# Ledger of designs, part 1: VHH binders against q93235

Scores and structures below are computed, not measured.

Target 1, 248 residues: q93235
Amino acid sequence: IFMKTLDPKVPRFYGKGTIIGVNPGVGYQPWLKERPDSTLIKYNLRDQKSYKAYLEQMKTYLTKYDSNATETRECGAGDSNDDLEKNPDALPCRFDLSVFDKGCSEKSDFGYKSGKPCVIISLNRLIGWRPTDYQENSVPEEVKDRYKAGSIAINCRGATNVDQEHIGKVTYMPSNGIDGRYYPYVFTKGYQQPIAMVKFDTIPRNKLVIVECRAYALNIEHDISSRLGMVYFEVMVEDKPVEEKKEL
Below, numbering starts at 1 at the first letter of every chain, in headers, positions and changes, except where a header shows other numbers; Kabat numbers aren't used for antibody chains.
F, E and O are the ipSAE of ESMFold2-Fast, ESMFold2 and OpenDDE, as the mean of both directions, binder to target and target to binder. V2 is 0.75 times the mean of E and O plus 0.25 times the DockQ between their complexes.
[cut] marks letters that were taken out.

## First folded at step 3 (VHH)

Design e14
Fold by ESMFold2, look of step 4:
Structure e14 (fold): chain B 248 residues (1-248), chain A 124 residues (1-124)
Amino acid sequence: as target 1 above (248 residues)
Amino acid sequence: QVQLQESGGGLVQPGGSLRLSCAASGFTFSDYAMSWVRQAPGKGLEVVSDISGSGGSTTYADSVKGRFTISRDNAKNTLYLQMNSLKPEDTAVYYCARGYSEDSFGEYTYLDSRGPGTQVTVSS
């Protein structure tokens, strides 16, 4: 339990040897700047304008991946961004958005029009940080079936027992989570932050579901009280008649 | 543009002291946590110490706790590291780093800027 001596400009997590924390922090999109205190994703399936802001936020966020071949390189399984720390002329690995083409791309309105909304899960950027692998027999149960060495697995669950009963089927893209080949994070022209998306395939209509998503690597700590290694947001997919406006 | 410039490094005997300074410009200094990080030849970056924007909270790596003191003067836009009881293993390039920045998507980048560094060598 922390005493209230923290500066308001310091994030609320701690790690060994730093106020900044040893964990990079977990974030999500769409988060709307015009409603900065809200973590609610709420829309009505019958009203396209109710989710248009979320689509625009997703599109705008993803524009950073609109790079050309001269600023990035293709990276295979044995490649990584390790060279960027030693060689300022090395090109960062290109992040391939096509992994999201099965229901979490612009073509499908990121799942919103079908009531299967997609949410981006990302790690805040700690320059020089890399995921550390679990040993095979030490992988947490929640991600054991999807974990791959060199990755950061993602798991989302309902925050309470009721939410867990309601959250339904969740699809992870990529299944292994955030690909570690794009680490370490660097501040270099063309750098492409790796991300994952989660799609809520069977989330109920007209019910608020509180979601907790966690990132899994050996060097990502979890603490529910301080929300270390995790992020919370709420999803409310309505299916209600659109009320007629008399003013028009 | 963020600018950080370290000074005060040098050669010192074991058990000696040095005071590092870092002049900051191009951002509102008091809004940001600041860090000292160091890198010995052939090794990775080690976060030595952090200080909150107001100066009210500090942390230290176990390897320097009790020997180093971080401080800041927000009126002068300057970060300091007082290093006492220096040991040969403290030999490194020391960098002043901005602790984090927030982007328009509400995401943070930690240790997002650093200066060119100042060499500290502890040798008899």
Scores: ipSAE 0.448, ipTM 0.724, lowest interface PAE 1.8, mean pLDDT 83
Fold by OpenDDE, look of step 6:
Structure e14 (fold): chain B 248 residues (1-248), chain A 124 residues (1-124)
Amino acid sequence: as target 1 above (248 residues)
Amino acid sequence: QVQLQESGGGLVQPGGSLRLSCAASGFTFSDYAMSWVRQAPGKGLEVVSDISGSGGSTTYADSVKGRFTISRDNAKNTLYLQMNSLKPEDTAVYYCARGYSEDSFGEYTYLDSRGPGTQVTVSS
């Protein structure tokens, strides 16, 4: 059992004999602290001010990857964070943000300006947890075309039938989902949370779309009632004239 | 196996009080921060409150500050949420969750919760 002085909000122990969470939760960005009760991503294409906070949140979130980069190591496709469990001095794998360069990077305003907003999907940090691969014949149909062993596939759909009709084309970056090489999670200063991004390419304008994103691995359970293994948020891309705030 | 079971929910009038309990098993309870989260109809999951493993640190959502109190009894493997001055907007399914849903960068995560939740309805 590896004991470190940990944040009181994080599990105290790591290593052999520790309890691994059974099912990871799913999170998303951007989530604005200024709107803690809102899971709505809403902005106007014609108003840069309306999506500035989202951009800033995305930038801030991604800055963490640069801030602790010196405490990471380069990992190729065959590498993983498995060594972290065996060697306390091992450095965690550096997350490659370049996978988001096609429309979900800062230079593209994370797709917001173009009306194709990107959303970051992540999983709970469960100490020692790692995704279990599906067998080839057991991959769920909804992710079968994109699934890759060693990854956590992500699939987003409309929460309702109406939402599904509206959600339009969705692109996943990377297509296979969250790269599993960055698991297991180990509490270390340099750990970089693996993420995937979902890009809404053809989301309608001026319509609220309730989105359900699920994460797929053999050891991820989906429960609608508890919303385990999934996350809900709403997206509304408006295309409306900017109302001149009458300076009262 | 990690198990969480909420209880204590019910129907109360505005201004009323409820005390939620969460029975935890399958892990060393004191080693984990615990959280109460809630989900109102049509809304996303909201972290209501969290408490460190030792109970020495607590946080509250702004919406419940001064009204709700999170506590824990590590000897009993039980998490509590005392809810006073309840409002209609507090109506939700309340879940006990292991851990904390927000990191230093504001990452929002739905926490693992094996409990079915307990319904809290505040209505006149």
Scores: ipSAE 0.055, ipTM 0.458, lowest interface PAE 2.4, mean pLDDT 87

## First folded at step 7 (VHH)

Design w2
Fold by ESMFold2, look of step 9:
Structure w2 (fold): chain B 248 residues (1-248), chain A 124 residues (1-124)
Amino acid sequence: as target 1 above (248 residues)
Amino acid sequence: QVQLQESGGGLVQPGGSLRLSCAASGFTFSDYAMSWVRQAPGKGLEVVSYISGSGGSTTYADSVKGRFTISRDNAKNTLYLQMNSLKPEDTAVYYCARGYSEDSFGEWTYLDSRGPGTQVTVSS
């Protein structure tokens, strides 16, 4: 029997009866395209070559935020991309990477060199979507102390009880998560996707940690079975002697 | 090079019908879901309808359910929107848009490309 409803190009985060206001997908970097079915971030602190690919992926990903004075504008507090839907001459807000300068930038090898790796958390682009605020009394406990109206909060936890014991201290950059001023996306040339980073400050050596990160806004649903509103990846920071290959 | 070209817009009376077409080229049409998006004067974008790459799954905005039908012909690389029982509130520029795409970083964009649009005006 042929099942035409099983289209591989339809994201699983869409609900029935609507195609706007559905969950954006959550993604992470560094994701290595050379191993597309792997979500593992594994490297050895004693071997710079073991994490070089992750650094290169992070750097390449971030090049889309290089200065673009003709296609973007500066946005301050209270600005947004709301005008993009109705004004063809409006420019999207420029995303400034300096928010990551305290431990999640190229100067610090994105934390990899110090065993405190940074991971980018992003939302896939969903046309016309913008975050909806929680009411004050409905903010989920996991993000209550970091939540700011107008933003999308991020929280990362260990996927199992063992992973939660091992994940340690996590630093969120910005603390409030992804700023809502960069929404919506609406076919605008020069649009700069906003991102956040999470830094794993005390992740243990030589142990695999399965991480679940979730994005929080009132209109982002979470469903574990379909992984709506969340992303999984594994981190293993090794601290082992480097073995040198012998010559023939 | 993604190319999308809408046609079939025009002026119709309330209660009338129109059929929009969108010719697609520069990509494997059947690999991509497609959408119709409209923008009324002074309003934001509204995603009107969505159809999966195979054509087996469709969705509609509440404002058009029961009146509009999205379809596709993958052999002709063409997307359609049959609009019946048209109302003045349906007056808008209608865009054919390519659905989900994945970039080299594994990130998805819902509606990554659109055509120049075709004007639909519903008025007496």
Scores: ipSAE 0.486, ipTM 0.719, lowest interface PAE 1.7, mean pLDDT 85
Fold by OpenDDE, look of step 7:
Structure w2 (fold): chain B 248 residues (1-248), chain A 124 residues (1-124)
Amino acid sequence: as target 1 above (248 residues)
Amino acid sequence: QVQLQESGGGLVQPGGSLRLSCAASGFTFSDYAMSWVRQAPGKGLEVVSYISGSGGSTTYADSVKGRFTISRDNAKNTLYLQMNSLKPEDTAVYYCARGYSEDSFGEWTYLDSRGPGTQVTVSS
């Protein structure tokens, strides 16, 4: 159900029988504002202009981490945002973007130039929400090899059987998914939303691939009809000659 | 600055009623869906109810359906929660929360702001 038809200030999707906010929604970048209804990431490897907008969007999105960095604190492996709920003066943990340096950073054009595009995966914010860990023996099979307690595992697959055949190798950064140290979400000026990136290493050329990415924590429910706990987008990496438009 | 302030909490016997209010300021109230959320001791945050910006759409948790009613007065920038037939299980701190917001990237926050909360205790 598209909630936009009812009220302009509501999420696009409404979960059947659920209250929005029980489960965080999953988002992705790059999403271009000039194409608000498009979930398609399409570009031509031979045409830098074709993926420029995506790069700019990615850069812009990541700039938010720099903009409020002074309102954060450095957090080590044992630190978390838990104290934000107890101490209003506590600073949120600074998100470490270096985890994306292996092929999904600005330096690598987020993989677009090389034909291995990276997509940011995020969860919509819910005050006080934090991921609940699976028990070791209850981790879903599809993320079992990458799951780490304290994190939200991400898994992307083709939406259909055909898409699954085409999607190819997918790399997750970090492998464990979204780092849970940055939870719970608390409404504070310096809060930095944790993210993960998905890199499509062997996506075919000149084929449209519908991708489904799911987030995994014990308290994240998946529902296809309402798209709870998941997000869909399409990727098409073209490899075609660029037609020079003769400017008359 | 977004400000939310809950009131109306207290101690009530099982089967009793309470009416919570939330005063909102610092934003265009009618542009946002609003929610009531609660946190019981030792439990996680639970969304109780939400209402669209216009008030035309409401949703309730199954645990409170038929007993609780969410409403809003946009002219007064006030959110309400009428709680009837209260049960001990309803004991919690209740928070008024701004339910939905979209940032410049098109990402949504389901609950992005809340008040300090008001204690509701249902006990015999």
Scores: ipSAE 0.393, ipTM 0.749, lowest interface PAE 0.9, mean pLDDT 88

## First folded at step 10 (VHH)

Design z7
Fold by ESMFold2, look of step 11:
Structure z7 (fold): chain B 248 residues (1-248), chain A 124 residues (1-124)
Amino acid sequence: as target 1 above (248 residues)
Amino acid sequence: QVQLQESGGGLVQPGGSLRLSCAASGFTFSDYYMSWVRQAPGKGLEVVSRISGSGGSTTYADSVKGRFTISRDNAKNTLYLQMNSLKPEDTAVYYCARDYSEDEFGEWTYLDSRGPGTQVTVSS
């Protein structure tokens, strides 16, 4: 009974005032439900079987973006989901996965086969929430070069100084992070949650790297002790000979 | 299919009381935190109160603390909000909401289901 209310995988919210969860939680994929207590992404480059489950998880997660013309609409540069809260006939914007085609799509096995794994970064869904922009002079230094008003910037770093030395080059897709035009989140048929991906281009072989990713908008609070506004996972890309299995 | 239906709203004078009810079906009611949320005209949603599945943990917005009491009857699949000492500022549509749920990807949706709401108007 008590474990159900204290599940360590349940994100904790420490809201102030009247709105519980004013600070959306940050999530990642691939997360394997078969190993629910693990945030480890570990595979061997020489063993395709070792990363197949991650590919299947990514594919399954992304099926929600298969377009339905009657439930979504095309959205261009000037379009947004601002009307969804008040207009029952409004259609949500269709999220286009083509931004991930440069190494974080199914055609490239989401980077796993090349040792440059992609990880989806998402915000947990809080109805009615939308990002608030930083003023130009208030943009946090770690995202200043990639920040664009209207978006939620993403930054990933090594969790410790050792991890920071090992994490290597990180590519953000889109570079500005999660596109805010798809907010607010509302309960409507066909709503497509926006996401971003992070590609680890030069992560070392045979070393565990603890990664901390943070989401940046003026109204996303960061707190290390409660892990608000951030998510942790570990990446280990091995390059080792494959063990032969004994017959059963 | 999750179904939530509020009742008990109406017009009341300042200082008066109302009791809101919410009938729930289509899910195991006792497994979920439940919330009352309200929306004043032209305003965003405000979470008024929240209660755990067992009823053992409750929270309240500062604006209603000491005046409102959330409760639940898991045998009847019903959520309640007792509203005392009502003020004009409490005028809003009140929604019964399932507070959160986890999906098969480990992601949470907060306020993932709600009813159509019931109007509460506090005026002389």
Scores: ipSAE 0.437, ipTM 0.725, lowest interface PAE 1.8, mean pLDDT 83
Fold by ESMFold2, look of step 10:
Structure z7 (fold): chain B 248 residues (1-248), chain A 124 residues (1-124)
Amino acid sequence: as target 1 above (248 residues)
Amino acid sequence: QVQLQESGGGLVQPGGSLRLSCAASGFTFSDYYMSWVRQAPGKGLEVVSRISGSGGSTTYADSVKGRFTISRDNAKNTLYLQMNSLKPEDTAVYYCARDYSEDEFGEWTYLDSRGPGTQVTVSS
């Protein structure tokens, strides 16, 4: 038997050739490439070695946002990447990590050492895609108080009733989610993908919590069967003594 | 590293034909969907056509369906676009692009790599 062709997974922007996908896909960090089939974030609060790999993954992921004044520009509240598709000289907006300085930065070990782990939520990168807005009366209830037109709101919940009882307080950074000014994604050097972070402020110790996070914009569909518009991961923050194995 | 190089552009009269080629290297070509993307003067990018890794599935923008044909030769690591019945509206820079990839962080980028492009001009 000879394997002459390997077809990868089909991307989520199915449809007519001119329509870039309606569901860009949702990802999270930290995801460890050494355990690619695992979505588990598990560590022991009493053992710094148990979460060091997550810290290194977060740091490595965030290096893409190191400043490059030559290939990016600072964007204020009214600025956007709208010109990138049509103007070859336009510079993409610089993504500023300072929004995460409230407990989701390297200085705080991204919340891991305090048992309040932060998780990055991101969208897969589709050329030309940008969020579209809900009408005011149609904003989903779970994000209504945090939704801002032009942005992509994020909401995380427990996957089951038990998980919802355990997930506790969740802090979203930015509160409104991912700012739409960084869209569209285009072919350009220096493009900086926008992200959000979610901090689990009161997640219990020694309990597995299955988390479902969803991204909200009018043109992001959610389908539980295919997991469109959402991502799942598990969090287990242990607080156990570190035992030395004794062998006879 | 991923290398894509387009060729075959030029100046043609309306109703004429061109065949674009894209030489690919630095990745396992047959594993990836490939796309042709164009940028007309003063307009944004448009995905013209895409083709599966095996070549068995193709899609086309409505604006080119019936006139353009995407194909690939996986033995030669080459992507093609046959353009027939060309119109002035087809004037653009045409880019060969890798349709998607998964990075080391498990995130997907659609149209993640492209060549420098080749100019197609349809006059009069």
Scores: ipSAE 0.448, ipTM 0.726, lowest interface PAE 1.8, mean pLDDT 84
Fold by OpenDDE, fold request of step 20:
Structure z7 (fold): chain B 248 residues (1-248), chain A 124 residues (1-124)
Amino acid sequence: as target 1 above (248 residues)
Amino acid sequence: QVQLQESGGGLVQPGGSLRLSCAASGFTFSDYYMSWVRQAPGKGLEVVSRISGSGGSTTYADSVKGRFTISRDNAKNTLYLQMNSLKPEDTAVYYCARDYSEDEFGEWTYLDSRGPGTQVTVSS
């Protein structure tokens, strides 16, 4: 039984007897702090005012990656944040936002205007935590086609059968999910949290779709009751005429 | 800057006891949950115990329940871990960690800071 803790400093979902922190939680953006209890992303694609708050939230979130060149380093193939634990002078890897340029960038309004909204998927931070790779023969079927060792695969589906019928085509950026090179998390200046984006390419208009997104690594457990390793949100893209408020 | 420093580790025989201490500075100690975590050789980080800011709520891993007791003195900015009935399986580096924080985006850092750790070795 998850009790909504009255203490704002306590996680929203707290399981009695469970020490939180062994498994990272999954988060999403845009989440509007003005509506903290709402997991609904609802807007009218014909009304820019209706999705402005979501755009601003996405933009604000991505400012996290505005780093000075002196605070981060470029990481190539085979490089990672592993050195951060051993070398206090090591710089964290710089995250490349260009991976989202195909329809999920600020330039494209993160897909909202076109009716193909993008959602950021992230993991909560745990110091020293790293994703563990699946063995090749143990990769879950739902992510097998996109899974890459060294990454955390993401899979989103309709929460119910009806939602699954409505969710349509989903694109993942990058396809392999969250890049594991940016782990482990270390409390250091300039650390950049790796993220992935999910794009809803053919989500229906004027229908509510409940979405479940799961993160996949060997050491990520999935539990619906505790929402471990997963996140739920709702998407409703409206296509309706904008009623001109008659200035009375 | 957040600073945490563990002490009290050492070598002990099975069935023995140790008391770990953690000195905290650089933040309002009473406003944060605190945790003890440990890392055994070849194993990942394990949360051992957690205590609320006021000390009114405590949680324990099943592996240490009934044997370990977490406590804190907010006036002294100090966290404690009383370890009784120690077992060889308890051998690890023990860390004091600040736990947890939420950022403006609703994302959580469960263990955002820790000390250099103190070695606990249980051996006959």
Scores: ipSAE 0.590, ipTM 0.864, lowest interface PAE 0.6, mean pLDDT 90
Fold by ESMFold2, fold request of step 20:
Structure z7 (fold): chain B 248 residues (1-248), chain A 124 residues (1-124)
Amino acid sequence: as target 1 above (248 residues)
Amino acid sequence: QVQLQESGGGLVQPGGSLRLSCAASGFTFSDYYMSWVRQAPGKGLEVVSRISGSGGSTTYADSVKGRFTISRDNAKNTLYLQMNSLKPEDTAVYYCARDYSEDEFGEWTYLDSRGPGTQVTVSS
């Protein structure tokens, strides 16, 4: 019930009567349904039980991308979902998970077993919304080196200066962020939402790091107080001896 | 499962009125914002009006403000749109839509479900 209510921090565009131009919210995975009010990702490298739930959440989330040739189409360079709104027979583009094969796939436990956890970054779904490109000279400094027109760039930083010193090296997959060819979002059978992943390559052990990730497109505004265009989560990768259960 | 069924569309002359209804089932109706959304031929979806779960907050597209009134009856699980002073530009398929859905992963979809729609045609 409480989980079904609209989050009061999600701003709405009023007075225009259109969804186009509304700022999408940013989400992350793994988010554990059993702890719905927690944004903490905490586990012990020496205890596989401590991160199994995160792996299962990632796997379950990604099942929506299982191949279905009859409900999706292969899209190459220059293809997009532009026709979905106007053509009832158009098939949505298939999202290919292979971009995550370099350390953010099931084969590597999404980086958890190596202490380099991966986090999925996604946008809330706004019917009819699509990213607007920055002009050449207006790309924000934080994403300038990784920005590609047609994409939604992702940047993650420590929430405070101390967290920024601790966050270490961050790898973005794809480096350009979320691929815009899968927009506009429409509610049709077979639609596959585009995502990106962030891998924390050098996150310290036994230290809590508060992470802020932002999505970048010209029509995504950022507001820290309402967390518009951004998401926060905490990461704690422990490296502790596992205590044996007492029998006495 | 979520079910939304519109009714009340038809052919009307400019300046006329219509009242659309939407029967909702398969979810706790009062927990959700609801919307009327329209699609004119060859156009994308336009949100015409929104109403909060309690009915205490409403918004309207500028193109319909002052002419259309959204309302809901939570005891009957029914959403309404009163359309007055209709113009040819209001010709569209009108959909009743659930304005918000949160999935099991905590992700949201705005306008996550809609009915089959009802045709409104305004012509002389």
Scores: ipSAE 0.359, ipTM 0.698, lowest interface PAE 2.1, mean pLDDT 83
Fold by ESMFold2, last read:
Structure z7 (fold): chain B 248 residues (1-248), chain A 124 residues (1-124)
Amino acid sequence: as target 1 above (248 residues)
Amino acid sequence: QVQLQESGGGLVQPGGSLRLSCAASGFTFSDYYMSWVRQAPGKGLEVVSRISGSGGSTTYADSVKGRFTISRDNAKNTLYLQMNSLKPEDTAVYYCARDYSEDEFGEWTYLDSRGPGTQVTVSS
């Protein structure tokens, strides 16, 4: 589903004839480095060992959001990271993981134990990039009811008609997607990359579902051939008896 | 730690030339694409040129095509930008940047490190 790169230092998604680095790529977690060429999230509800690695990957990924009073600041309504490029003393906004507490936190095993797996959606980091807002009447239909100016909306759907029939209820956390107050992305002490999560509340058992998630801002280009502005992964939540190991 | 240090900026007349250098340390230089990026007063970053780790692949922004040449010397861990036929609109702070890196989570950072920059001013 993904093109292989010719040079291991080039991103996995590369647009033919396009200068890469202008359009941020979309990533997801959990991605297991032990299976680097796989985009499959597959586990058996009856076998805790089958999803333990996904839980550990999620936990490890999220440790970068541990807050530090000397390296970040609290940000509320109206606050943003606008100063970061111009002021070496500016502190970046602290990203609060509590937005994920309703079923996409460690307390709930990120939804894996209940068959409602959560997937982190992120933008690959492009220094100095920030989202540009759609005009009110130009917001794409699939995100119109969740779109907030200043944010990057996320929408996930089944890649084919069959996948769309199976994907079921999808919950977006935050509902507006990735919060734009954390942009521009810069190298500064304590910077915390904003993310969103998608929870698959009613994904069927024992069926492979191919998921396409897209990020939406005026300056995020979408191209299926080069995978610009989107990410694909597959989800297979099994509910099968665990094969008994025969003792010798 | 990744360290990048630009040099060679200055004041030059329109039509003149400058050669920028960037000394790199703290990483395996030949493994990475490198870029020159610039920021004109009051504007965002513009990627002016990129070069592959081997030096075999280069790209240029339309605004500098035919006037600027990117090169690298992997034995000296040095990136270069030869700037010819300079115009007033080329006035900017020029940064040497490591184009991208992959982290342990498979996520990429584009332009993930840059130096402090060197000022280029094109004025009569």
Scores: ipSAE 0.346, ipTM 0.698, lowest interface PAE 2.5, mean pLDDT 83

